# VH-VL binders against q9nrl2r1430to1533, part 51

Target 1, 104 residues: q9nrl2r1430to1533
Amino acid sequence: GGVHELSAFEQLVVELVRHDDSWPFLKLVSKIQVPDYYDIIKKPIALNIIREKVNKCEYKLASEFIDDIELMFSNCFEYNPRNTSEAKAGTRLQAFFHIQAQKL

## First folded at step 3 (VH-VL)

Design g7 (framework fv_iluzanebart)
Fold by ESMFold2-Fast, scan of step 3:
Structure g7 (fold): chain C 104 residues (1-104), chain A 122 residues (1-122), chain B 107 residues (1-107)
Amino acid sequence: as target 1 above (104 residues)
Amino acid sequence: EVQLVQSGAEVKKPGESLKISCKGSGYSFTSYWIGWVRQMPGKGLEWMGIIYPGDSDTRYSPSFQGQVTISADKSISTAYLQWSSLKASDTAMYFCARQGYDLKGYYYFDYWGQGTLVTVSS
Amino acid sequence: EIVMTQSPATLSVSPGERATLSCRASQSVSSNLAWFQQKPGQAPRLLIYGASTRATGIPARFSGSGSGTEFTLTISSLQPEDFAVYYCQQYNNYPLTFGQGTKVDIK
């Protein structure tokens, strides 16, 4: 990836962070607050980690960036039943992401 | 370079209000927890509470719940610690510190501000 | 709350000697333990987190070990600039708690 792709990743992460449905995804799930989360989820990730990876230029391909965002949603749906506020927020934010990601 | 810069020393009387600040730079301010730690003269470190500036999620130590308010203004990358009414027993050095994290969901203090000395005397 | 107890309260060591500092938790904190160095008039400085991982820029002479309730910070060859108070801190449970500190004096 080039300079334009790295700028596009930062812009998209900022848009995701600002979205009303980003609250389950802003930071890593606390092990203290949700003790069984890391027994179930083996590849944890959150928007703050993805943003840090973008800032450190760790994504070489758009597909790597997209894979991390999709992993974040996959983890949400694996841990949270579909009728939870977390899963509903994830569904709406994922739809928003798919629309914005068309430009990557 | 990650930096946390705290406001200057304060000299106050009992009953006065006070708000001290901690400004973060060199990193995404809204992506890390900021904590406050008290150190009374000649004593050790006491955790007071933490805030996540990205969503204003705030957690207090039971010993400090209701005694202080922690807040943040993400538009200026600044966290705050405030008292409605100071007591002589609030005389201490107050540190802010950023929390780093591991991929197991645990958070540890990685960078610290220089400290703000608060003296409360009649 | 988890009580962190450090020993000894004061340790006198000659430059070039090995210093060993102990930290005990009242209940298991797994490996979620950090060590900090504080010099007079300064903020604490992170040395070790995750019981044994050195923070960025920390000299190799500092090493941490232990898990559960018993932890050790070792300084393999004490330098004059290592005169300080050292604190352990658990971040396994809220409230976060610190030990009372071990003061390292130069003989």
Scores: ipSAE 0.151, ipTM 0.773, lowest interface PAE 3.8, mean pLDDT 91

Design g8 (framework fv_iluzanebart)
Fold by ESMFold2-Fast, scan of step 3:
Structure g8 (fold): chain C 104 residues (1-104), chain A 122 residues (1-122), chain B 107 residues (1-107)
Amino acid sequence: as target 1 above (104 residues)
Amino acid sequence: EVQLVQSGAEVKKPGESLKISCKGSGYSFTSYWIGWVRQMPGKGLEWMGIIYPGDSDTRYSPSFQGQVTISADKSISTAYLQWSSLKASDTAMYFCARQYYDLKGSYYFDYWGQGTLVTVSS
Amino acid sequence: EIVMTQSPATLSVSPGERATLSCRASQSVSSNLAWFQQKPGQAPRLLIYGASTRATGIPARFSGSGSGTEFTLTISSLQPEDFAVYYCQQYNNYPLTFGQGTKVDIK
């Protein structure tokens, strides 16, 4: 619990950010590039927002942190067809996350 | 055990204000949307709106926008549905429900409160 | 809004028989369709989500199928405890919308 869990969250977010497949998740999807995204995705999130929440100590439980990361992947798979580079990157990054999250 | 517990039945007169509650337990309350659904006597289900308790982000059905206020107090894991001035047509059962999202992008109501019966009559 | 239409309004089936309930969407909802069971005096209970995935604890006799605009809930061998109203609900677009319900009566 406490600060040790928050340090683990920060370490995991940094590992996700540095992963080759993080590019679709680094920041919120652009309305200019994807005009219908926010009509379909009602709770958008990205790694920069999750990292900010970690830094502000807003995650009180590991489950809250995990839920936000899973929401990010869920949004990716909802918006992006299975055969897109975004969905493929999401699949690989989510698998990496599940391995790392076993430590939480 | 995930559970949503709603406040008890209410009997009111037209023009009175009312606030009913939905308390979540057994999960991270701030991480899931809470929806409100109306069921008028002998009728089907109508979605009224949703709130994300973590930041109080709300979205209303156009039919209910301006008629009710949805709010949440994350310190006590409780969502609220409020009327400033009740009408006889507000007589209904009101349910709260947790909206889940899975790893494949589905958004569905997985757990429901027991319902709060609101009766408005003169 | 997306309008959900269920048929029939009422279905009378003997125990052990197959019951088939239909749900139609006014526009495509992909597979973002859930089925709920509601017994008198109770809250709705999730049966199926994603058009065909059974929720935890739901008996195997309940199955869902369909995509786009046409959906079906099947109860393969109706039990006395299956007396209830069944609702379909789309969660593809806001506002979320429910069908008007199909009442299943058991003799």
Scores: ipSAE 0.007, ipTM 0.595, lowest interface PAE 12.7, mean pLDDT 87

Design g9 (framework fv_iluzanebart)
Fold by ESMFold2-Fast, scan of step 3:
Structure g9 (fold): chain C 104 residues (1-104), chain A 122 residues (1-122), chain B 107 residues (1-107)
Amino acid sequence: as target 1 above (104 residues)
Amino acid sequence: EVQLVQSGAEVKKPGESLKISCKGSGYSFTSYWIGWVRQMPGKGLEWMGIIYPGDSDTRYSPSFQGQVTISADKSISTAYLQWSSLKASDTAMYFCARQGYDLKGSYYFDYWGQGTLVTVSS
Amino acid sequence: EIVMTQSPATLSVSPGERATLSCRASQSVSSNLAWFQQKPGQAPRLLIYGASTRATGIPARFSGSGSGTEFTLTISSLQPEDFAVYYCQQYDSYPLTFGQGTKVDIK
């Protein structure tokens, strides 16, 4: 990845972070606060981790970046029942992401 | 280089209000928890609370709940610790510290500010 | 709250000797245990997290071991700059708690 590619990923992550529905995804779920989360979710990720990976140039392809964002949503839907505020926020943020990802 | 820079020493009287600061630099400030730790003269370390600046999620030690307020201003990468009414027993060194994390949702203090000495006496 | 107990309170060792510091938790903290070094007038410095993972820039002479309730920090071949107070801290449960500290003094 080049400067142009990094700019696009960083811009998209910033837009996701600023979105009203980003609150379940800003940081890794705390094991103290949600003790069973890591018994269920085997590949945890969050927007702060994805942003760090972008800043360290760890994504070689746009598909790798997209895969990490999709993993984040997949984890949300696996852990949280469909009627929860977390799952609803995830559904809306994922739709927003799909629109923005068309630019990548 | 990750750095946490705290405000300077304070000398106050009982009953006065105070707000001390901790400015982060060299990392994404909104991506890490910031904690506050008290060290009374000649004593060990006591955890007071933590805040995630990205969403203002805040957790307090039961011993400090209602005694202090922790806040953050992400526009200037600064966390705060505030007292509405100081007591002589608040005389201590106050440290801020960033929390690193592992991929199992555990958070540990990895970088520390230099400390702010607060002296409360009549 | 989880009580962290460190022993000994003070450890006197000569340069080049091995120092062994103990930390006990009143209940299991798994491996969610960190060790900090603090020198007079300075902020604490992270040495070990996850009971045994050395933090970035920490010399290899520092090693941590243990899990559950019993933990050890070992300093092999103690150097002059290692004379300090050492704290253990659990981050398994709120409130986060520290041990009372072990002071490592020159013999």
Scores: ipSAE 0.554, ipTM 0.886, lowest interface PAE 1.5, mean pLDDT 93
Fold by OpenDDE, second read of step 4:
Structure g9 (fold): chain C 104 residues (1-104), chain A 122 residues (1-122), chain B 107 residues (1-107)
Amino acid sequence: as target 1 above (104 residues)
Amino acid sequence: EVQLVQSGAEVKKPGESLKISCKGSGYSFTSYWIGWVRQMPGKGLEWMGIIYPGDSDTRYSPSFQGQVTISADKSISTAYLQWSSLKASDTAMYFCARQGYDLKGSYYFDYWGQGTLVTVSS
Amino acid sequence: EIVMTQSPATLSVSPGERATLSCRASQSVSSNLAWFQQKPGQAPRLLIYGASTRATGIPARFSGSGSGTEFTLTISSLQPEDFAVYYCQQYDSYPLTFGQGTKVDIK
């Protein structure tokens, strides 16, 4: 593709990925590593999936993009107990997202 | 169009070091695992390991753990496979391949590089 | 590791005939099974993933079936370009493992 300025969605995804608390969200959860994950989580999603959707221009509204990000966090909190490193990271990253999302 | 382009054939001697490359294009390089597969002459396919360029998470087959190093440079969408000291038994075709996913946490090699032939002989 | 065993080692088939290839896993891999085609001097090409889903661009004559430990790749009517080596591969657990391959040649 040609050189273009990153969209607001692209920029936000980049910021989320670069955040120190993004590690639980960078990749779609592996069924090999977490065999029961997909028995619990019915709408799996991660930043790599969201980034792909952004690159393919699948988000027509900011609300759609926000919904996927919120789903990502929701999945994390549904599967991980509050005292886990994943849940704690998710809490912090979600707070960061909410601040950045105001720019959308 | 998704493409994986590997570096050219190598002719080396035992004891020499080597680093071959695999460049991805046509997709988000940091969003997909990329793996290496060995195929010795006239033999089948052997999974060596995979790396996620987004965070450099790397997994090795026990057979190749400590024998090779898998790495990636996401800034140039390139994955690497390297040896510190080649052996004659390392003579083989080496393929890189992207692991797609099905939103069920399962990963399968959906696109392959053209292969890099490595010949190690005295 | 999960051992993948393919049979037969070589399958001789005439053009237009049905080819049936088998792949067995030493333990259940659910439906996390892929089939690849490889021609001489070329990289493997993904045919089937999830045991039964054809990859993009793969002709309808290729079909995969099975789950758990027994899998089958079927070529309903063999075309000249289908003569090659076929590999199954499980991606249910690490390390990922391939079958030994089945060579489909001309009878």
Scores: ipSAE 0.494, ipTM 0.873, lowest interface PAE 1.2, mean pLDDT 94

Design i5 (framework fv_iluzanebart)
Fold by ESMFold2-Fast, scan of step 3:
Structure i5 (fold): chain C 104 residues (1-104), chain A 122 residues (1-122), chain B 107 residues (1-107)
Amino acid sequence: as target 1 above (104 residues)
Amino acid sequence: EVQLVQSGAEVKKPGESLKISCKGSGYSFTKYWIGWVRQMPGKGLEWMGIIYPGDSDTRYSPSFQGQVTISADKSISTAYLQWSSLKASDTAMYFCARHLYDFSGEYYFDYWGQGTLVTVSS
Amino acid sequence: EIVMTQSPATLSVSPGERATLSCRASQSVSKNLAWFQQKPGQAPRLLIYGASTRATGIPARFSGSGSGTEFTLTISSLQPEDFAVYYCQQYNSYPYTFGQGTKVDIK
């Protein structure tokens, strides 16, 4: 990591959080609301966890940050069928992320 | 139909420059990443790098960073792989391939070009 | 980078028999794992993506399973046209990496 990279990660996470399609990704999925989620998804992650890792300087390389964001989208598509509102939000947010990530 | 068509075989000498091409058709070229894969004679597949044609942002495998240049011209739906100075060790089959899924996150069939054989010998 | 290791390096199977190919990742790739078939003189052909989703036109005898670091490609009843080298590839993180390949020879 570097100071410039950490600033860029924070800016990108804030943009993702503020995006209209961020709602499935803001916090970890609740076991109460979705009981089988953690039986299927072995590496759960969400934007609040990623943001905390950025703030604690846990990302040493841009690739590590990008990998965590991509893992978040991968989990969405693995759990949610393509015709769900969650999967549709994920596809739009991932497209936005891919454009913004090119600046990293 | 989605199709990737690569330029023809090349026979070159060490020190010469070379630029090979991969032309996409049947889809929106700027919405998908194009990757390059090397296969040395009798060996397996090696990812070289990937380019987003919409703005030409490129990610290289560390083994190929500085060894080759990947570029694209979105106006003619063509991606390129280029060497400034070829070495005998560059002798290989080079494939281009469309990314496994598009930016919308839908998983699509990975389409490959037919390959370009590059032979470098003195 | 994530290292992909395939086993066995070579496999000889009689037609009609079951073939099982293994692929291991040096760190978790979730289900972001694809299998490719390459026949002599041809470009690779996508068989499986997302670890277990069969690509269009791929026969039902091909199936994939696994998640995280351990993956399996199974050919339930090997046919003569299945002679080929099979590669696994992770697309979880850059750089994308391939295994070294498993060569399937028909006995």
Scores: ipSAE 0.000, ipTM 0.522, lowest interface PAE 17.5, mean pLDDT 84

Design i5a (framework fv_iluzanebart)
Fold by ESMFold2-Fast, scan of step 3:
Structure i5a (fold): chain C 104 residues (1-104), chain A 122 residues (1-122), chain B 107 residues (1-107)
Amino acid sequence: as target 1 above (104 residues)
Amino acid sequence: EVQLVQSGAEVKKPGESLKISCKGSGYSFTKYWIGWVRQMPGKGLEWMGIIYPGDSDTRYSPSFQGQVTISADKSISTAYLQWSSLKASDTAMYFCARLPYWDSGTYAFDIWGQGTLVTVSS
Amino acid sequence: EIVMTQSPATLSVSPGERATLSCRASQSVSKNLAWFQQKPGQAPRLLIYGASTRATGIPARFSGSGSGTEFTLTISSLQPEDFAVYYCQQYNSYPYTFGQGTKVDIK
């Protein structure tokens, strides 16, 4: 049911938040920190936004939840050059996500 | 009503410490940066720095780095500006203002405090 | 740091006339520019952000234009309450910087 689906998404988001490589993804990027970010990234998203969507029951299908997580990683790789700590963290966290998402 | 309320005017001597406050109400305090702006008597506006209360990430203007400390206590929706040792040249009106964390909606310093006048004289 | 230069330093116009204020950035700030109004004894008031977007509650006589390094604030049919100092501010890069201000005197 709906309760069990929400629990699964919430559990996965919590696991992502607790991962050592989650630091680039915890909250939306600030224009003060990265002034050109919003000129490049047209659909910004972060784990705090995804968690809010889970809590509001906005994901009707597991594929919608997975799409938002993948968008988050896609934004990371689009903005950050491959040889950055952000891109490296994103690569490791995305691999972790793919393993955990098999449970969905 | 969304507002920022600053502490009252201060009269100090050179060498004294001071901490002034800026309290937010009517909005989610941790979704906005709080910036500090100095205005010397009869002069224009100078950017001092900014803090994100959600994690205390703080950025200073080079002119104010090491001259002041910006801090925040999100549990009481209050940001602070502090001097360890005041100088006569610190005499000014100090304003706080909010800015959204990300570039969406009204991305500008849209709500300002009323200002705190600090007078430092021998 | 980006230097913002405003001109003229003082502008005197008759009530009902058009006032045009200029703001120049030492390097491109895209459209990341705001205009503020400050009356004596008051905090600054946001007028325009994103170079041309009027803030909530700001009268239609205020308009902004420009991008890159050259920006203009226009006040059509200037009213007595528009006597004030006007500041431009860039928020394209940190540290944020203000122009020195243009004082608008109603003659």
Scores: ipSAE 0.017, ipTM 0.660, lowest interface PAE 6.8, mean pLDDT 89

Design i5b (framework fv_iluzanebart)
Fold by ESMFold2-Fast, scan of step 3:
Structure i5b (fold): chain C 104 residues (1-104), chain A 122 residues (1-122), chain B 107 residues (1-107)
Amino acid sequence: as target 1 above (104 residues)
Amino acid sequence: EVQLVQSGAEVKKPGESLKISCKGSGYSFTKYWIGWVRQMPGKGLEWMGIIYPGDSDTRYSPSFQGQVTISADKSISTAYLQWSSLKASDTAMYFCARQFYESLGYPYFDYWGQGTLVTVSS
Amino acid sequence: EIVMTQSPATLSVSPGERATLSCRASQSVSKNLAWFQQKPGQAPRLLIYGASTRATGIPARFSGSGSGTEFTLTISSLQPEDFAVYYCQQYNSYPYTFGQGTKVDIK
């Protein structure tokens, strides 16, 4: 074994996970806690899944990584009304992501 | 009651086209992914791909990308699997299955069609 | 792609006996593992999902365990209708992959 540097995608995901507004996005929504979520959202995704895909080198293009992050935000806005704490957190985290993604 | 009903058995020659169907009933067809699974004679199960009928978003296994087309017609709650040119190696039982999301995990197949036997020989 | 390996290929047991079937993943699938039963000429039937959760209508004699790369399906007291082929499937990563199956056969 050797030392490996973190990829740009891994660094960005770590920054997202550490952000105060990441709480709605850390893990997939629980069907027990939110029973209708999977009736509405056809492509559920969360930061833990995106991070796992990064670690397995499943993103071949930066656009594929960006598409998964954007899907995560799109799901948030599709399910949650705009005045909810979830939607507000999503709006702030998405703005943060767009600034960080300029590095990709 | 959830049910998936597939079209009947097919006997074809190499080079012919074919389209088989899977009709869903007893649930909101546009709200669940439909997957296709191949089982060659005497062998195990192979995942081919999935489609979300609500917007026809389709995902293929790399082994089946370009070999088959998956489609759906939400007006009649029917998903399709089609070949433009069949090969003898396409001889298999083809199953459709509905996918359901569990909490904190990816979708799994909860209901299955009865299968469509496709035989391709010259 | 993740390779799923089942063992044994064939398990010969008598009615009333316990059967233990194994499934190994080439890399971690967390708990995203399902077990299916298939009888000759029939479609697969979901038994277990999430490695250990029984599907609706599945008898209590079927139980699943494991996480990561090692999984087990146990049938505590085989009934005549349980003689079938059993498949494990990972749904952790695309493409989804199945094991090659374990045939539970009558002794």
Scores: ipSAE 0.007, ipTM 0.606, lowest interface PAE 9.0, mean pLDDT 87

Design i5c (framework fv_iluzanebart)
Fold by ESMFold2-Fast, scan of step 3:
Structure i5c (fold): chain C 104 residues (1-104), chain A 122 residues (1-122), chain B 107 residues (1-107)
Amino acid sequence: as target 1 above (104 residues)
Amino acid sequence: EVQLVQSGAEVKKPGESLKISCKGSGYSFTKYWIGWVRQMPGKGLEWMGIIYPGDSDTRYSPSFQGQVTISADKSISTAYLQWSSLKASDTAMYFCARHYDLWSGEPYFDYWGQGTLVTVSS
Amino acid sequence: EIVMTQSPATLSVSPGERATLSCRASQSVSKNLAWFQQKPGQAPRLLIYGASTRATGIPARFSGSGSGTEFTLTISSLQPEDFAVYYCQQYNSYPYTFGQGTKVDIK
């Protein structure tokens, strides 16, 4: 991956962060508030971690960036029942991501 | 449908290298771990190791550490099991299996490949 | 590593009878135990996970119980297609380990 791809990743992460449905994904889930989360989810990730990886140029391929975003949504759907606010937000944000990711 | 398709049977001599494959389809390949299980003729199942294709995080059974290499190519949804130098004792059926249900989060093996028979003899 | 021991090695049962298979762990695995069925020439098939939860499509005649170190798989009314080898597997800690298997054979 080049600087052009990294710029595109940064723009997409910023768009995800600004989306109304980003609230479950902004930071890692709190171990104090949700203690069983880390017993169930073995590869936790959040938008702040992904943004840091983009800024450090850790994504060499667009597929690596897309995989981390998809892992974030996968974790949401694994932990949260389908009719929760978290799962509903995740479904809408994932659809938005798929539309924007077509540019990658 | 979820499917794991393994490469065909192999007949090799001791000292030869080998790489067998397991191709996932019908699901997001990078969301699930792929495990490898050995079954020697007439024997039970032995867990060899697992890989997470999204970041190549790999964990081996101590019995297989240094004996085999597990890898994955997420661009073609394929996991691999590789030997640098085969031994007659490597003669076995090798299965790949997916684990980690999207809804349960529990790391059990839910779908299995058909198996690859590896025969090593002179 | 956690050693899984299954008993009996072979269980001879007539069709329609109940089969009870045991699996013992050398240390506690909580409820993180799965049961698999393997027929000759076939890949293993998941039957039970979490010690007692049936996998999708598995008939109600298969049931699992237990926690900690002692686990049981029960087949309440054995059908011809149930003659197979059954394996337990713990997924509580690495390395994951399997029992040696119980062969359910026709009497």
Scores: ipSAE 0.000, ipTM 0.533, lowest interface PAE 16.7, mean pLDDT 85

Design i5d (framework fv_iluzanebart)
Fold by ESMFold2-Fast, scan of step 3:
Formats: structure tokens, C-alpha cells, sequence
Structure i5d (fold): chain C 104 residues (1-104), chain A 122 residues (1-122), chain B 107 residues (1-107)
């Protein structure tokens, strides 16, 4: 019985979530675990928030979707020193994203 | 269509182990939290704990920590609630519910499973 | 833990009348409060979250208000299908806690 194609944005977010380096980005940073995060990062975002926006058809342009993903990486690099596991994971996942985003 | 389907009713004796399940469908299982809520016969609702299936981050109510284990298997979109040794006082309806992270560490429950009735008697 | 107290325990109203249900928190929960409806033999159903935001598919006759420690759920014109127990829940602080429930009977 019938197959429905997922949107390009949904497929890309699913690929990001499944990537081994997605762990710092799956959900919003916990204020309990990282108390100073929200003092430094003024526009927090995570893959679960982005996926919700995709599912609700809130991205009207591919550039809006790309901007939210890039904001997520920018926040990672702003908060986390370059030598951290978070920053290293972010660097690899961002490179993966740039390759996949060429399809959009 | 978002659905949470729970395993069937259980009748057990004190001291027995039990593992009940909650299977999510119609949404990305690893994107949302799954909470467990107890309702004793004729009583109100009690929050037991919550798990994020994507990384298995689990948080318990102090009243239930050490009494139950919450886990999830993201490969089959299923969350679990487990007892190593049941007591008569565990007799209750157990609900799972999908948690939406409203903001950091704040979740509200939107979709609920149908419930699993657990009866523990000697 | 934050204790949630609901009043009245039972409310009997005539069809078409306004029903007002109260929920009090022992400490401030900001606006992190949800209301649920539970009919006999069924799972709870989300009505309101964030104290005043109506969940998808919930009829306009249901409204929530309040912040801090005092909250109200209002049903503007009670229908026969609104016979149920109503629970408030705070999700501001661990452990999350529910009120004891208010049973709404249609007189």
C-alpha cells in the first residue's frame, strides 16, 4: 500500500541524527548539566527542534533550513574549545552536512 | 499518525520480575522523550521517570529510583519499564507518554499509550 | 517536591453552564503547568500546556490561565462528553507532580 516520499529536509535531518558525531546536537543543552551555556549562547537550537520545524512545514526556503543547521554548529564552536570532543564532533558533522546540503 | 502501543496486561506474584514495553510509531522515536506514569486503582497519576531514546539519558522520580529500570531500544522504537522483584503495592495501570521538550529540561506529554494493567497478588 | 492541590474534589454542573477548576502549587512553577482530561477506562488526554496554550484538536470551550502558584481551567459551556476527571501537572521541577484530580459530574 502506497509509499510516501519524505521531504529533502526530513531525509537530511534523519541522516544527521544517525551520524556517529550527532551526539552533542540531538537535543537542547541541559541547563542543569551546563549552567553557563545559556549565558553565552543566545539562540540555542538542536536537531530535535529543527526536525519539529521541518515536520510543521515552518521552513519556506532551503536557506532558512540551512541557516538553522549552521546556527547549531556556530553555537557549538562558540561554546566549546577546539580541543573538546564536542567541537571535534561538530567539525566532522558540519563537513558531512556541507556535502549532503549540495543536493538542496 | 503518532501512536504509542503498550504491551498487554500482566498477572504476577510477589518476587517475580517483569518488563513491559511501549512501542512508538508514526514519528521519529529518537527525537522525543518517553515518560512513564503510574496510576494505582482508584487513585491519581504519579510521574515515575523519563528517558531520551537517542542517547539513553534517563531521569527518575526519587520515589521510583532503585525500584524500577527505564530503558529503550531505538532500533525497534521501543521503551521499557522493568522490575527485578515485584511487590503487591506495584499493582497499578502503567502509562507511557511522549514528552516534548518545551525548553531545556522542561517536557510536557502530548500522546499517551493505552496503558498496561499490572496485577501483583499472592 | 512540589505539591499540587486541586479544588473542588467533585464539581456537579448543568449542561451548558461554566465550570471552573482550580489548581494550586506549593511553590512557583512559572507557567510550566499542563491540564489533562481522563475519561473512565482511557488514558489521559492533554488539554492545555504552558498554563494557557490549548493542545491541537482541543475545543475552544477549554481555556487555561494563571502563573506562579494559582491556575484555573475553565470550560465555558459544559457538554455531556466533558464528564471526566481533570488533572493538573507541573513540569517546572523534578520530580514532576500531578494534582489529585477534580471529578466533573453533569447534573
Amino acid sequence: as target 1 above (104 residues)
Amino acid sequence: EVQLVQSGAEVKKPGESLKISCKGSGYSFTKYWIGWVRQMPGKGLEWMGIIYPGDSDTRYSPSFQGQVTISADKSISTAYLQWSSLKASDTAMYFCARGIEYFSDLYYFDYWGQGTLVTVSS
Amino acid sequence: EIVMTQSPATLSVSPGERATLSCRASQSVSKNLAWFQQKPGQAPRLLIYGASTRATGIPARFSGSGSGTEFTLTISSLQPEDFAVYYCQQYNSYPYTFGQGTKVDIK
Scores: ipSAE 0.016, ipTM 0.685, lowest interface PAE 6.0, mean pLDDT 89

Design i5e (framework fv_iluzanebart)
Fold by ESMFold2-Fast, scan of step 3:
Structure i5e (fold): chain C 104 residues (1-104), chain A 122 residues (1-122), chain B 107 residues (1-107)
Amino acid sequence: as target 1 above (104 residues)
Amino acid sequence: EVQLVQSGAEVKKPGESLKISCKGSGYSFTKYWIGWVRQMPGKGLEWMGIIYPGDSDTRYSPSFQGQVTISADKSISTAYLQWSSLKASDTAMYFCARLYSWEGYDTAFDIWGQGTLVTVSS
Amino acid sequence: EIVMTQSPATLSVSPGERATLSCRASQSVSKNLAWFQQKPGQAPRLLIYGASTRATGIPARFSGSGSGTEFTLTISSLQPEDFAVYYCQQYNSYPYTFGQGTKVDIK
């Protein structure tokens, strides 16, 4: 990716981080606090990891960036039951992401 | 298009080893679990296990654990089902299928291979 | 393991008629239930997931309902291509389990 692609990905990640529903996604889930998480979720990811990859220019295609964001939401819905605060936050944030991603 | 293509029919004798294959195309093979399902002649479907090709994490149904080995080679987008010593009771159609996840908790085998018929007789 | 029981074992139905297939789980599977169609000599085909959501490309005459332990697949105005065996499958807990199947046969 180019400087313009980096700026677009960075802007979107910053918007996601600042969203009220970002709290389950800001950093990797703690094994100490959630011991069974890594037995269930094989590809853990979080916004801080995605942002680091953006800043190091590790995404060569917009599709790679979108795949990592979608993986983050997929992990949330796989681990958390539907009626949890985490799942509800994920549903709202994913909808927000889909609207913003149309600009990519 | 998204496809799973399985290896051809096999005729074997009890005690012989066998390895059948399931090749994925048209999607990111390492991003989806691949499941194996057995169907004995005239019977229903039995889930055997699943593998995540990206890291070879494998989970077996308790009834199949120790009876078969599931593996994958991500460099050629292929999953495998293997027997060290076949029994007549292994005679069945074997299907591979991709496990897909939708937004939320819904997961289902959405794409299936055509099946591999394994016949084990003396 | 969760045992899935389908009824009836066989339905004899004429084209244009409605077919109603039942699936019962030995314990609650919430809405984590899928329905598959299998024609002779073919691989299974996903019809419904999440108990009631049609998979892409599945005709509107197929509908699913239910939650917990009791589930139904309905085929309205049965077409000749719908004569097949239908399986329910739970994905609520490991190991995943299938019902024994319901054969929808021509009268």
Scores: ipSAE 0.000, ipTM 0.566, lowest interface PAE 15.5, mean pLDDT 87

